# Ledger of designs, part 3: VH-VL binders against b4u8r9

Target 1, 211 residues: b4u8r9
Amino acid sequence: MKLMICTSNKKKFEEISSILESLKKDENLDLEFVKPPKEIEVEEYANTFLSNAYLKAKAYYNAFGIPALADDSGLVVEAFSDNLERPGVYSARFYKDSFGSHVLKEEDFKLSKDELNNLKVLRLLEKEENRKAKFVSVVAIVLSNNYGIFGEGELKGHIAKEPFGNFGFGYDPIFIPEGYNTTLANIENKDKISHRRQALEAVFFMLKKML
Key: E = the ipSAE of ESMFold2; O = the ipSAE of OpenDDE; V2 = 0.75 times the mean of E and O plus 0.25 times the DockQ between their complexes.

## First folded at step 1 (VH-VL)

Design f14 (framework fv_faricimab_arm2)
Fold by ESMFold2-Fast, scan of step 1:
Structure f14 (fold): chain C 211 residues (1-211), chain A 121 residues (1-121), chain B 108 residues (1-108)
Amino acid sequence: as target 1 above (211 residues)
Amino acid sequence: QVQLVQSGAEVKKPGASVKVSCKASGYTFTGHYMHWVRQAPGQGLEWMGWINPNSGGTNYAQKFQGRVTMTRDTSISTAYMELSRLRSDDTAVYYCARSIYGDYEGWFDPWGQGTMVTVSS
Amino acid sequence: SYVLTQPPSVSVAPGQTARITCGGNNIGTKSVHWYQQKPGQAPVLVVYDDTDRPSGIPERFSGSNSGNTATLTISRVEAGDEADYYCQVWDSSSEHWVFGGGTKLTVL
């Protein structure tokens, strides 16, 4: 079976392929990971990670008739969430999202985009007692017209009062995983608790049963 | 048929603002990011930023932050790029372009035909 | 900021092979896209994701990308291939698109 990994980002393709090849190691499965034959137009549906991942995978399956995998991921802060999870699908660009825009000032924009994202989250939570948050990764695989699977990886935790640590990227400096007393940016070997790997493990476990 | 059609050429004086439009057809307008790229006469391509037509969210190149505003009108599948406080070195052809894969990281196809903006006294 | 370096010009005879390079630090870990621009016209995508061609682009156009250099190769060059060619990558650290300076292909 061929499985298309539907991302235009070469680094993301290599990361996902590497994890899947690692999971396939020591398994005798007829499974090959490939790029799609060509680009296609994908209808955007931006409200949830699952809907974004599913619509990408479904569009590729419909175009090529080959099983298709797509993913979407981000940070969810409970105190910012209502009918929509936030930062959610806007995680990478939360600093310019209209939600909570009032807490950033002109002088703050001397900071990097990741630093602005972290600063915005911290300021919005400054007087908030509920600091619960999670990283979410959702992977969708469309296997046939009427059959698909999805997996979700979550890393539950809470938002620190101030940034700490030098490892990692994104929201790592302000996210404290459940069971730890420090941020992801201060944990040297965080790849072993990655939410993306959990999502890929979940779909891989189900995919094995088809082969 | 997928295409992007831009507004016509503009001549502006220094200090003025210009607003260029880009009308999309033949695809789901909200399914793809729209990018703006400019090209000064005899020079190369320079990325200015993108807009997500679904959310209205934007990302501007640092050089243009504070002078550029990107908007869209989903009812007519049209994106807009407004550049303010024009200088003579803003004279360029301005292009809109769609990113494929629905993400801002996708390659650009198609491109609009370009809009010549001339800034002179 | 990430920088892409292209030669300003490349000249080839009709029927020969043109090679246009795009240099960047560890560019082989990025996805490179190539655009063709003829005088007075908008750019046209000719190669995407390092190696792949859009529908309608002749097989004479191909790409490669490894290490610090990406290359656009045009085989059996025709007079109609005269154009400026631009490489492009996404720089995830700055969340910016980066274009090379462009290469003018002359067929003589």
Scores: ipSAE 0.000, ipTM 0.447, lowest interface PAE 14.1, mean pLDDT 85

Design l02 (framework fv_lerdelimumab)
Fold by ESMFold2-Fast, scan of step 1:
Structure l02 (fold): chain C 211 residues (1-211), chain A 120 residues (1-120), chain B 109 residues (1-109)
Amino acid sequence: as target 1 above (211 residues)
Amino acid sequence: EVQLVESGGGVVQPGRSLRLSCAASGFTFSSYGMHWVRQAPGKGLEWVAVIWYDGSNKYYADSVKGRFTISRDNSKNTLYLQMDSLRAEDTAVYYCARDEYGDYWYFDLWGQGTLVTVSS
Amino acid sequence: SSELTQDPAVSVALGQTVRITCQGDSLRSYYASWYQQKPGQAPVLVIYGENNRPSGIPDRFSGSSSGNTASLTITGAQAEDEADYYCNSRDSSGDHYVVFGGGTKLTVL
């Protein structure tokens, strides 16, 4: 069978594909990972990772009639969180979120979106002692109109005092995983310890039982 | 072969100084925080000092503040503990230990230890 | 003494379950890690963080935490598990980095 990996983010597509091909290795399954025929705009209205992942996968399944995998993932910083986890579902656009908007200045907006997100987190934590944080990933697969599966993964750690490293993307330069004293961006093969790998392993285990 | 090897222990008189070394091999030393932990004969483990991966932050137990200095040389993969103004109560096996620095600080790799005896 | 409290000794019959506890205010904010030490040897990490086992540590070792208390559980104790067990955590009282419990001597009968 064909399974669409539904992300417009090139780095996420590469990471998800790499992990899934690794999990498929030596399993001898009739399973092929493909890009969607065309990217579509999906409005993610939900306040949870699971609901956003499901909405995206369902939209692609409805458009193309091919089983669809989508993920929603983000950073959760304990010191920013109350009734809502933050940056949470707003991780990709935290730089323009109203929470903590006072720490960014006009001159900062010459930076990339990822750099702005990292800078905002670091400035908000400048005088904060609690630097606990985690990455969360939820993966949803829509297999038919009335049937789907999901998995989730989590990587605990804390926020570094300044960015370091050149591997990876997003918040990787400021995130230090539990058990490491360097940032995720300074770990070349982060796939072995990632929140995304955990979520993908969970859905792959379920999918393998069906094939 | 991931390994830590301590050296420099011995018998020393009160008020004197001693320098311990810990040689690291088999891993990227500059990526890890390093600690010294000691254990007096027949007693429990007591944390002594920490140094971060880049040498930027150092912390000490109250019992050794002002007397001990932790340092590292990442080009030589070596951790040091300079012990000044030694007291009888500093008598212990001194272990170096590798730390991952995160939510829950812990030691996944330990050396075999080196004995320091402070006596007259 | 340390700010993490452990009972000095505990015993268990071969094949039975034993729980070693560690208590202190730092455990409200930070997880405990656990070390096994046999006579004349360096400590060995057996549990770190939330229920993590290093490579080579048997499944019979598990960790848990609630409030100001952390526990190391050995399910189906073996003769080779006879050792001293130490907990450690981050010190929550300011500039100190690490604190150890006083240790628990486990005797396997």
Scores: ipSAE 0.000, ipTM 0.430, lowest interface PAE 17.4, mean pLDDT 83

Design l04 (framework fv_lerdelimumab; at its last look DockQ between E and O 0.02; V2 from the best seeds 0.00; counts 0 for: pae E 13.4 > 2, placed apart)
Fold by ESMFold2, look of step 3:
Structure l04 (fold): chain C 211 residues (1-211), chain A 122 residues (1-122), chain B 109 residues (1-109)
Amino acid sequence: as target 1 above (211 residues)
Amino acid sequence: EVQLVESGGGVVQPGRSLRLSCAASGFTFSSYAMHWVRQAPGKGLEWVAVISYDGSNKYYADSVKGRFTISRDNSKNTLYLQMDSLRAEDTAVYYCAKDRGYSYGFPLFDYWGQGTLVTVSS
Amino acid sequence: SSELTQDPAVSVALGQTVRITCQGDSLRNYYASWYQQKPGQAPVLVIYGKNNRPSGIPDRFSGSSSGNTASLTITGAQAEDEADYYCNSRDSYGNHWVVFGGGTKLTVL
């Protein structure tokens, strides 16, 4: 079976493929990981990670007729998340989200997108006692017109009072994983605690049972 | 009060080695990246090296790469700079500087030591 | 180019306003930080981000930026403000994490 890894990011394709090949090691499985024949723009309009991952995988499956793997991921801050996970599916563009927009000023927008996202989270939590947060990854595989599977991974932690370190991008500088005393930006060998690997392990386990 | 105290400077001949130390107090040393910054006599500031909070990531200026090694001992709250194959152009006051943490995409040095002078001459 | 350019010297009359400028391509996307250094002393951070002052820095110090230029402004210069001033910012093109400007010697007349 061929399985499309549906991402336009070459580094992400290599990372996902490498994890899946590692999981396949010493298994006698008829499974090959391939690039899609063509990149497709998919509008991710849903409000959950699973729905967005499935929309992407389904669009590729419909276009090419090959089983398709896609993912969606983001940061979830408990204090922002009443009935909708926040920043959630808008994590990359949180600085533009209407939720909490009052804490950013026009002058802040000289900062990079990642810096704006981090600044917004920190300002929203300035007086908040509950700083619990998690990174979430959902991987979805569409296997046929009406059948698919998914896996989920989480990395629990909390939001630091200020950014730590000068390495990494995204929310890593403000996220302290459970069991650690520093931010994700300064943790060696992050692979062991990766929410993406966790999600991929889950779908691989289910896929293996079906092959 | 945050304090950084450098030591180990002196006069050495070109091609020799010297090891600098920086004793830290007044903050949780193991939570912060640390830097070395140098200043040649009568000249401006030059960034030299950085080490992450746990010592796992190290980066160097091009002028010192392959000759200098930054390290730390979190149990002793001490930062080190091993300087090998010293050259005349390495003559400078060497400052230990605390990284404030992530601030707008690049390091901020919120506390500095008083520096230790390294003179490399024949 | 990640180089930061500063005028080597500037003068201000006691009690008057002075601006020290810093120019470079990195400043289009990143703020400058500013350090004060008096003779025989270590540098002291005086401005970071857009216009943040660390605790203990007088409110006569302020920062601003536009385009590829950042400025440090002292609005009521005092004799004790006489020092060298360095800007720094991200080294966007090199292997360094930061780059410093060449420094500006401020003389208070």
Scores: ipSAE 0.006, ipTM 0.477, lowest interface PAE 13.4, mean pLDDT 84
Fold by OpenDDE, look of step 3:
Structure l04 (fold): chain C 211 residues (1-211), chain A 122 residues (1-122), chain B 109 residues (1-109)
Amino acid sequence: as target 1 above (211 residues)
Amino acid sequence: EVQLVESGGGVVQPGRSLRLSCAASGFTFSSYAMHWVRQAPGKGLEWVAVISYDGSNKYYADSVKGRFTISRDNSKNTLYLQMDSLRAEDTAVYYCAKDRGYSYGFPLFDYWGQGTLVTVSS
Amino acid sequence: SSELTQDPAVSVALGQTVRITCQGDSLRNYYASWYQQKPGQAPVLVIYGKNNRPSGIPDRFSGSSSGNTASLTITGAQAEDEADYYCNSRDSYGNHWVVFGGGTKLTVL
């Protein structure tokens, strides 16, 4: 069975692919991880990670008729917690979200989206003593029109005072996982503690029982 | 038939630069990650660098980081390795190798070129 | 950084079975791939994944894994199997994204 890894984030794609290959190591599953034939636009308008992951996976399944895996993940900062938990499902576009004092633009600052997101988080937490945060990931697999499975992972930690490290992506440079004294962007084998790995392991466990 | 043909090797002095090329054919070049692997005379294989299928991600061995640059031109089906600040220990046959897929998460070199010799000597 | 270790040399009698083993922490999480290299030639992939052979590779070649080890087995060694064999896997510890074993020289007696 072919399984499409559906993400437009190149770094996330590589991470997911790596983890999936690792999980497949001791299994006799007839699974082939493939790239979707083309990228399609998917509106992530849902207010939960699960809903967004499902919408994405479903969209690709509908488009190509191949089982589809999609991930939705984000950073949840406790100090920003309200009824929506921020950045949350808006993690990728937090820099331009209405939450906060002002909106940053890539064109204005010559910064990447990741950099802008990180700066906004740091700015908003500048005077905040509570720097607790967690990464959340939900992976959804759509296997047919009427069947899907999902897994969830979580990594607790806190937000650093400043970015550190050149590896990884997203909020990795400003997130210090529990039990560590450096950011994810400075941890060499972060896959072992990754919220995404946890989610993938969970959904993979279910997938194995089906195949 | 998949073919990888390296070129650009030669004899250079330490501190000099050299640029290697790998011409690919027989497969959709733009769909696969590509690697450079080198082998010093009489020694084992050493991974050098990888570039993702679209060139968006690059990773290097520590031994060459900051000195070597991997790149690709998908329109020309060509892989490159820019080697700057060459050292004697960089002397090796340099192979370009095709990754088995669009991802290098699980390294697998299903096709190799014949290699090009780079000799760094004063 | 992660390291893969191999015995530098092994020998096998013609027609007999030989196992070349690779050991390393990366192998706990990732499959190994195996490459055969004959003198003056480029490496050739012979085994990958759980036990996959590329087209053109004889069925006497097989692969296995256990714990932090991966093994290449040649059942019924032939004279032409005399070569250097390298294992390869993902480096999980940052210095390299890809790591090779030191190689094993196989002599067929």
Scores: ipSAE 0.005, ipTM 0.523, lowest interface PAE 12.0, mean pLDDT 87
Fold by ESMFold2-Fast, scan of step 1:
Structure l04 (fold): chain C 211 residues (1-211), chain A 122 residues (1-122), chain B 109 residues (1-109)
Amino acid sequence: as target 1 above (211 residues)
Amino acid sequence: EVQLVESGGGVVQPGRSLRLSCAASGFTFSSYAMHWVRQAPGKGLEWVAVISYDGSNKYYADSVKGRFTISRDNSKNTLYLQMDSLRAEDTAVYYCAKDRGYSYGFPLFDYWGQGTLVTVSS
Amino acid sequence: SSELTQDPAVSVALGQTVRITCQGDSLRNYYASWYQQKPGQAPVLVIYGKNNRPSGIPDRFSGSSSGNTASLTITGAQAEDEADYYCNSRDSYGNHWVVFGGGTKLTVL
């Protein structure tokens, strides 16, 4: 069977494909990972990672008739969260989210979007003692009109008081994984402990039982 | 005011080792990450390694990983690069570079040393 | 693996405006920094982020960014601006290091 990996992000496609090929190795499964025939626009305006991942996978399945995998991921900071996880589904654009908008000033917009996101989190936590946070990835696979599977992965940790780590992306410079004493941006084996790998392992286990 | 002075360069045969030093002054050395960047003769700049302000975290370019070791001594305001299993392609001027600090994941080299030449030749 | 592409050489007449470009997929997500290097000397940071100048850098230097392209503009080039210019940015997700462009040699006159 063919499974479409539905992401417009080249690095995300490469990471997901690499993990899935690794999991497939030596399993003797009729499973091939492909790119969609063409990119389509999908509205991702749901309030949960699962809903956004599902909407994207479903849109691609409806367009091409091929099983489709999509993901949605982000940072969840416990102190910012109530009935909605935050930054949550707004992780990539937290800098322009209305929640906590008062901490960013016009002069700050010299910084990149990732830097603005990190700065906003740090300023909102300046006086906060509870710094617990987690990365979350949810992967959805739409297999047919009425059947799909999903998996979730998370990496628990806390937000550092200061950014550290000159490499990485997103919130890596301010996130310290549980059991570590440094930020994710400086951890050599990041991909082996990632939330995305956990989500992909979960769906792969389920998918393997169906093939 | 800020100064970075590299030393330890020289001519060395392939497979041998060499240790570079960078003496820092004019800023609080223990508060900033430090980098090594190299430049082969007539070529462009290539990032080599970084070390965190307290020495607990290190990261390397794939071309040198497993062969080079970055370290620092904050009591002496000195950065080091231990280069083992040297290859001809390691021939370059090696620069010590200061991170500007708190760049939210984006290193910024606000000060550079004059560089020290390492020639790996038989 | 993403890389940064620069034209190897560019020329500008004294007092005129020149634009040096840097192109790469990483620039869709990250701003470029620009370094000036004169023969026999260490590089000097001239622009960082989209368009920030370190203390001591003349206001004739400016930066811009759009899509996968970053540009360094020198408005009213002077003789002392003759140098090699390097862009740098963050590598792609899989590599986690800083990448430099190949450099552009600017000739004034």
Scores: ipSAE 0.006, ipTM 0.437, lowest interface PAE 10.8, mean pLDDT 83
ESMFold2 (binder alone), look of step 3: mean pLDDT 90; pTM 0.927

Design l06 (framework fv_lerdelimumab)
Fold by ESMFold2-Fast, scan of step 1:
Parts: sequence; C-alpha cells; structure tokens
Structure l06 (fold): chain C 211 residues (1-211), chain A 122 residues (1-122), chain B 109 residues (1-109)
Amino acid sequence: as target 1 above (211 residues)
Amino acid sequence: EVQLVESGGGVVQPGRSLRLSCAASGFTFSNYGMHWVRQAPGKGLEWVAVISYDGSNKYYADSVKGRFTISRDNSKNTLYLQMDSLRAEDTAVYYCAKEYTYYYGSGTPDYWGQGTLVTVSS
Amino acid sequence: SSELTQDPAVSVALGQTVRITCQGDSLRTYYASWYQQKPGQAPVLVIYGKNNRPSGIPDRFSGSSSGNTASLTITGAQAEDEADYYCNSRDYSGNHYVVFGGGTKLTVL
C-alpha cells in the first residue's frame, strides 16, 4: 500500500521519512511512503496533539483516497504549564502567542521563527530554577473511513541556558535530553533517541501487524 | 588552520574616517558571523559590532552606533569596519573575530586576529 | 562598562588551585565563555558553553555556573597561566549582543 506523509515542513518530512524507511528496512512489507499530490490547508483548532494530528490525516485521506499519516508535536516546559501545557500545541508559533509576549521586542523579529521561539523560551526561563521540559509527538494514520491508528512518544530533558549545535530544527538547539550533556541540535544521530521515533515505532508496529 | 589578519589601522585626527579590513582563511567564511572587538590601551575588551553570515543583519554597540558600519564581501573572504566621525575614545586595538557557530549573533568569538591599532589624536 | 563583574586581580601559588569568578544577570540565561590574554597578544578562548575546552587547551582549565555566577577554575596552576582572564556572555536585550567582564589579572607566585 501507499502511505502519504502529510507535512508541509520539509525538515519534518525528511525526519519522518528517514525513520520510517529505517524501520521498513529488511521487512517483507508492501508499503511505500509518498508525498501528497498537493498541500492542503488544514485548520488546526484543537487543544490536543492527537486531535490536530487526526484532523490533518483525515483531511488528506478525504481529499486523495490514500492512507494518510500526520503528526502534531511540540515542546512542553514545566514552568510555563498549568491546566494547559505550553508551548504545547502552539510550539510552531510560540513567538506570536500571547503567553509571555512581553519578553520579545520589535528588533528581535529580524530572527527566524525558530530562533524567535527559542529566544522566547530562554528569556521566560532566565530567573527560573525549574528548567524541566519534554518533547511530545503524536502520530495519527487514517487508513479508511472507519479505521485509524495512533502512537505517541516523549523525550524528557531540560532547557539549556543558550542555543548550541546545528543539527535538527525547532527547539533542538536549546533542549538537553535526559542523560546527555549537550543539546539535541549537537547530536548527529538524534533520530535514535527522539520522541518522534517512539511515536513512529508504535504506529509502525500496529501497521506491520495489519499487513 | 584558521587565520584572521587585520589591516588599515593607523594614526588619524578626530572627526576623520578610517576603514579596517580583516582577511579570513582556513574556514568557510560565508558560513559564520563575524565580530569586531576593541581594547583601549591598558583597558579591557569592548564589543563593537557583529554581522551575520550573509550580511543581512548587523548590530552595534551604543558607543559606535550611527558612526561605524560593519560589512563583508564573501567572494573575497573579507570583513570591513568603516569608522566615521572618529573620537579620541575610539583609540584602541581593533580585533576581528569569528563566531563559534553558524548561529546568527551567538556572541562567542572562538578565533581572533592579532589586532590593528587605531590612534585618534591631534 | 559591562554588566559582568570580575575582581581586578587574584594570586595563586605554583601548583595550587585558583578560581576566578564572573557575576551578572545575563548568566542566569547564558553560559559564560572565558578568554586568556597575555601581554601584547590576542585573546584565546579557553572555556565555552557548559564545560567545553577548545582543542589544545590543557585539562587543568574547567568552568562551572550557578545562578548569576560563573567560575573558571585552574587546577595546578603553572607559570604560563599568568595572564588576564575575561568572561563574556550573550545578551539579546538589543544594544549589547555580547558583554565582557572587566577582566581579572592572575599572578602566579
């Protein structure tokens, strides 16, 4: 079967595809990973990673009639979280989120979106002793009108005092995984320990059992 | 081996202009941000300016803002500092320095040139 | 003229341990880097980030950080360690992207 990897983020597509191809290696499965024929604009109006991942996958399945995989993922910083985890589902756009907006200045907006997100997290934590954080990924696959599967993963750690490293994307430059002494962006083989790999392994195991 | 060689320093009168150059070799110049840092005789280090790897973003210390202009020519592996309206307090050794990472504005110079002396006096 | 403060001078006996400190609010957010400067020479980076030493820097140099304070420790000081030491930190406040401490003159007795 063909499975669409539904993300407009090139770096995320590359990471997901790399992990899935590595899991498929040496498996006797009729499974091919493809890009959608075209990008669809999907409104993400849900408050959970699972709901957002499902909405994206279902929209692509409905449009093209091909099984669709989508993910929703983000950073959760303990010190920013109450009944709502933050940055959480707003991770990609934290720089323009109203929470903590006072720490960014007009001149900062010369930086990229990822750099602004990282800068905002660092400034909000400057006087905070609790730097605990985790990455969370939820992957949903819509297989038909009646069937879907999902998996989830997390990677615990803490926020570094400054960005370091050039591998990866998003919050990788400021996240230090539990058990490591450097940031995720400074670990060349991070795919082997990532939250996204855990989520993808879970759905791959379920999918393998069905094929 | 990373090498940074400054040139263009000398003695100038107050109110005049001077342009410093820094020739870079031993690394991919176009991948790194670059700094100018100065040190007045017998004094400590004072940061002057930074420029991003592609030249699109520039930042200056308040003491030089509006008077100094940082620029680069990636085709020539050369960094520049145009110094206008010079004052006696601008007298210092001027160092060219390379950012540690690809990160724009990281603020950790890892390699420094030997410096070029600028003396502003009448 | 910087927000990072260092003691102007410190002394250590040959072979003994010395700790040079740097204090400032930016250190709550950013780790300090440390530079060694000998008379008439350019600064040399000796510690950056968490506890990283550049290639060629002796293992007797180490760094530590807690709250608003960073420290450079030289374990078993040698005569060639006599120099000025500067801490620096990053600041995204807008007008000071890099700040340096005032420097500490280390004398090895």
Scores: ipSAE 0.000, ipTM 0.454, lowest interface PAE 12.5, mean pLDDT 83

Design l07 (framework fv_lerdelimumab)
Fold by ESMFold2-Fast, scan of step 1:
Structure l07 (fold): chain C 211 residues (1-211), chain A 121 residues (1-121), chain B 109 residues (1-109)
Amino acid sequence: as target 1 above (211 residues)
Amino acid sequence: EVQLVESGGGVVQPGRSLRLSCAASGFTFSSYGMHWVRQAPGKGLEWVAVISYDGSRKYYADSVKGRFTISRDNSKNTLYLQMDSLRAEDTAVYYCAKTRYFTYSGRFDYWGQGTLVTVSS
Amino acid sequence: SSELTQDPAVSVALGQTVRITCQGDSLESYYASWYQQKPGQAPVLVIYGENNRPSGIPDRFSGSSSGNTASLTITGAQAEDEADYYCNSRDSSGNHLVVFGGGTKLTVL
């Protein structure tokens, strides 16, 4: 069986593929991970990780007739969250989000998008004692018109006082996992403890039962 | 090229006031917290004060609380340290220091050359 | 205490490895940064976070951390490395304060 890994983000594709190949390594399964035949534009208008992942996977399945895997993931900071998780589904573009917009100045926009996102989180937490946070990943696989599976994972921790480390991307430089004294950007092979690995393990377990 | 240039140091009598300036260039000054660090002749580094990127938060070493005031003018890319009620123990080279990122951790990626303040007794 | 302690002096022979240590309660929670200062000059950041080097810093400089102790290691010391080395870290009480170690004078024999 072919399974499309549906992400336009090159680093996400590499991470997801690496994790899935690792899980498959010692299993004799009829399962092949492929890129979609071509990329399509998908409108992701949902307010939850699961709904966004599902909409993306379903769009690719409908276009190509091949089982499709998509993910949606982000950072959730407890001090920013009420009945909505934040940055949440807006994690990749938190610097544009209206929540906490007052802490960014026009001059800051000379920084990269990831640096702006990290800066915004750090400034919003400057006066906060509660630094609890978690990464969340939701993976959806659409196997047919009437059948899909999903998995989720989370990595609990807290936000560092400043960024450090050279590995990874996104919020990795400011996130310290529970039980560790360093950020994800300073941990080699972070995929072994990442929220994404947990979500992928969950769906892989279900796929293994089918193959 | 990032540059920090301190000025305003000199010889001053005990109990008097002095204002130091730090002119910043080569980076987006308004995006970074800024610090003052001093070093008495032949001694180690001592942290003095920090100011947040927007000037809303300020913190001081216990040795200078109530006597020194840190401030900034983001429109002029300039950091200030107002030193009141100066004592002989305040004699030091005063460095302006930029954080590597917005933080109070003290990862100072750039330092000025320093300006000497001598308080005569 | 959030204070950081360093040995006042250390010596190393040219081409050999030296380790400079920094100890304090804050290092359980925060990584140390390390600065090199030569006579009459401003300090220069050589390691930040646990083991990150700024652009232009030779790869013979490395950092490590264990419990309440941080270390700066110079592998294959050169004459130009003779300087005072300072560690610093964040105040463990969370007051947005910065603390420096007392400094270690490195002599390259």
Scores: ipSAE 0.000, ipTM 0.451, lowest interface PAE 16.1, mean pLDDT 84

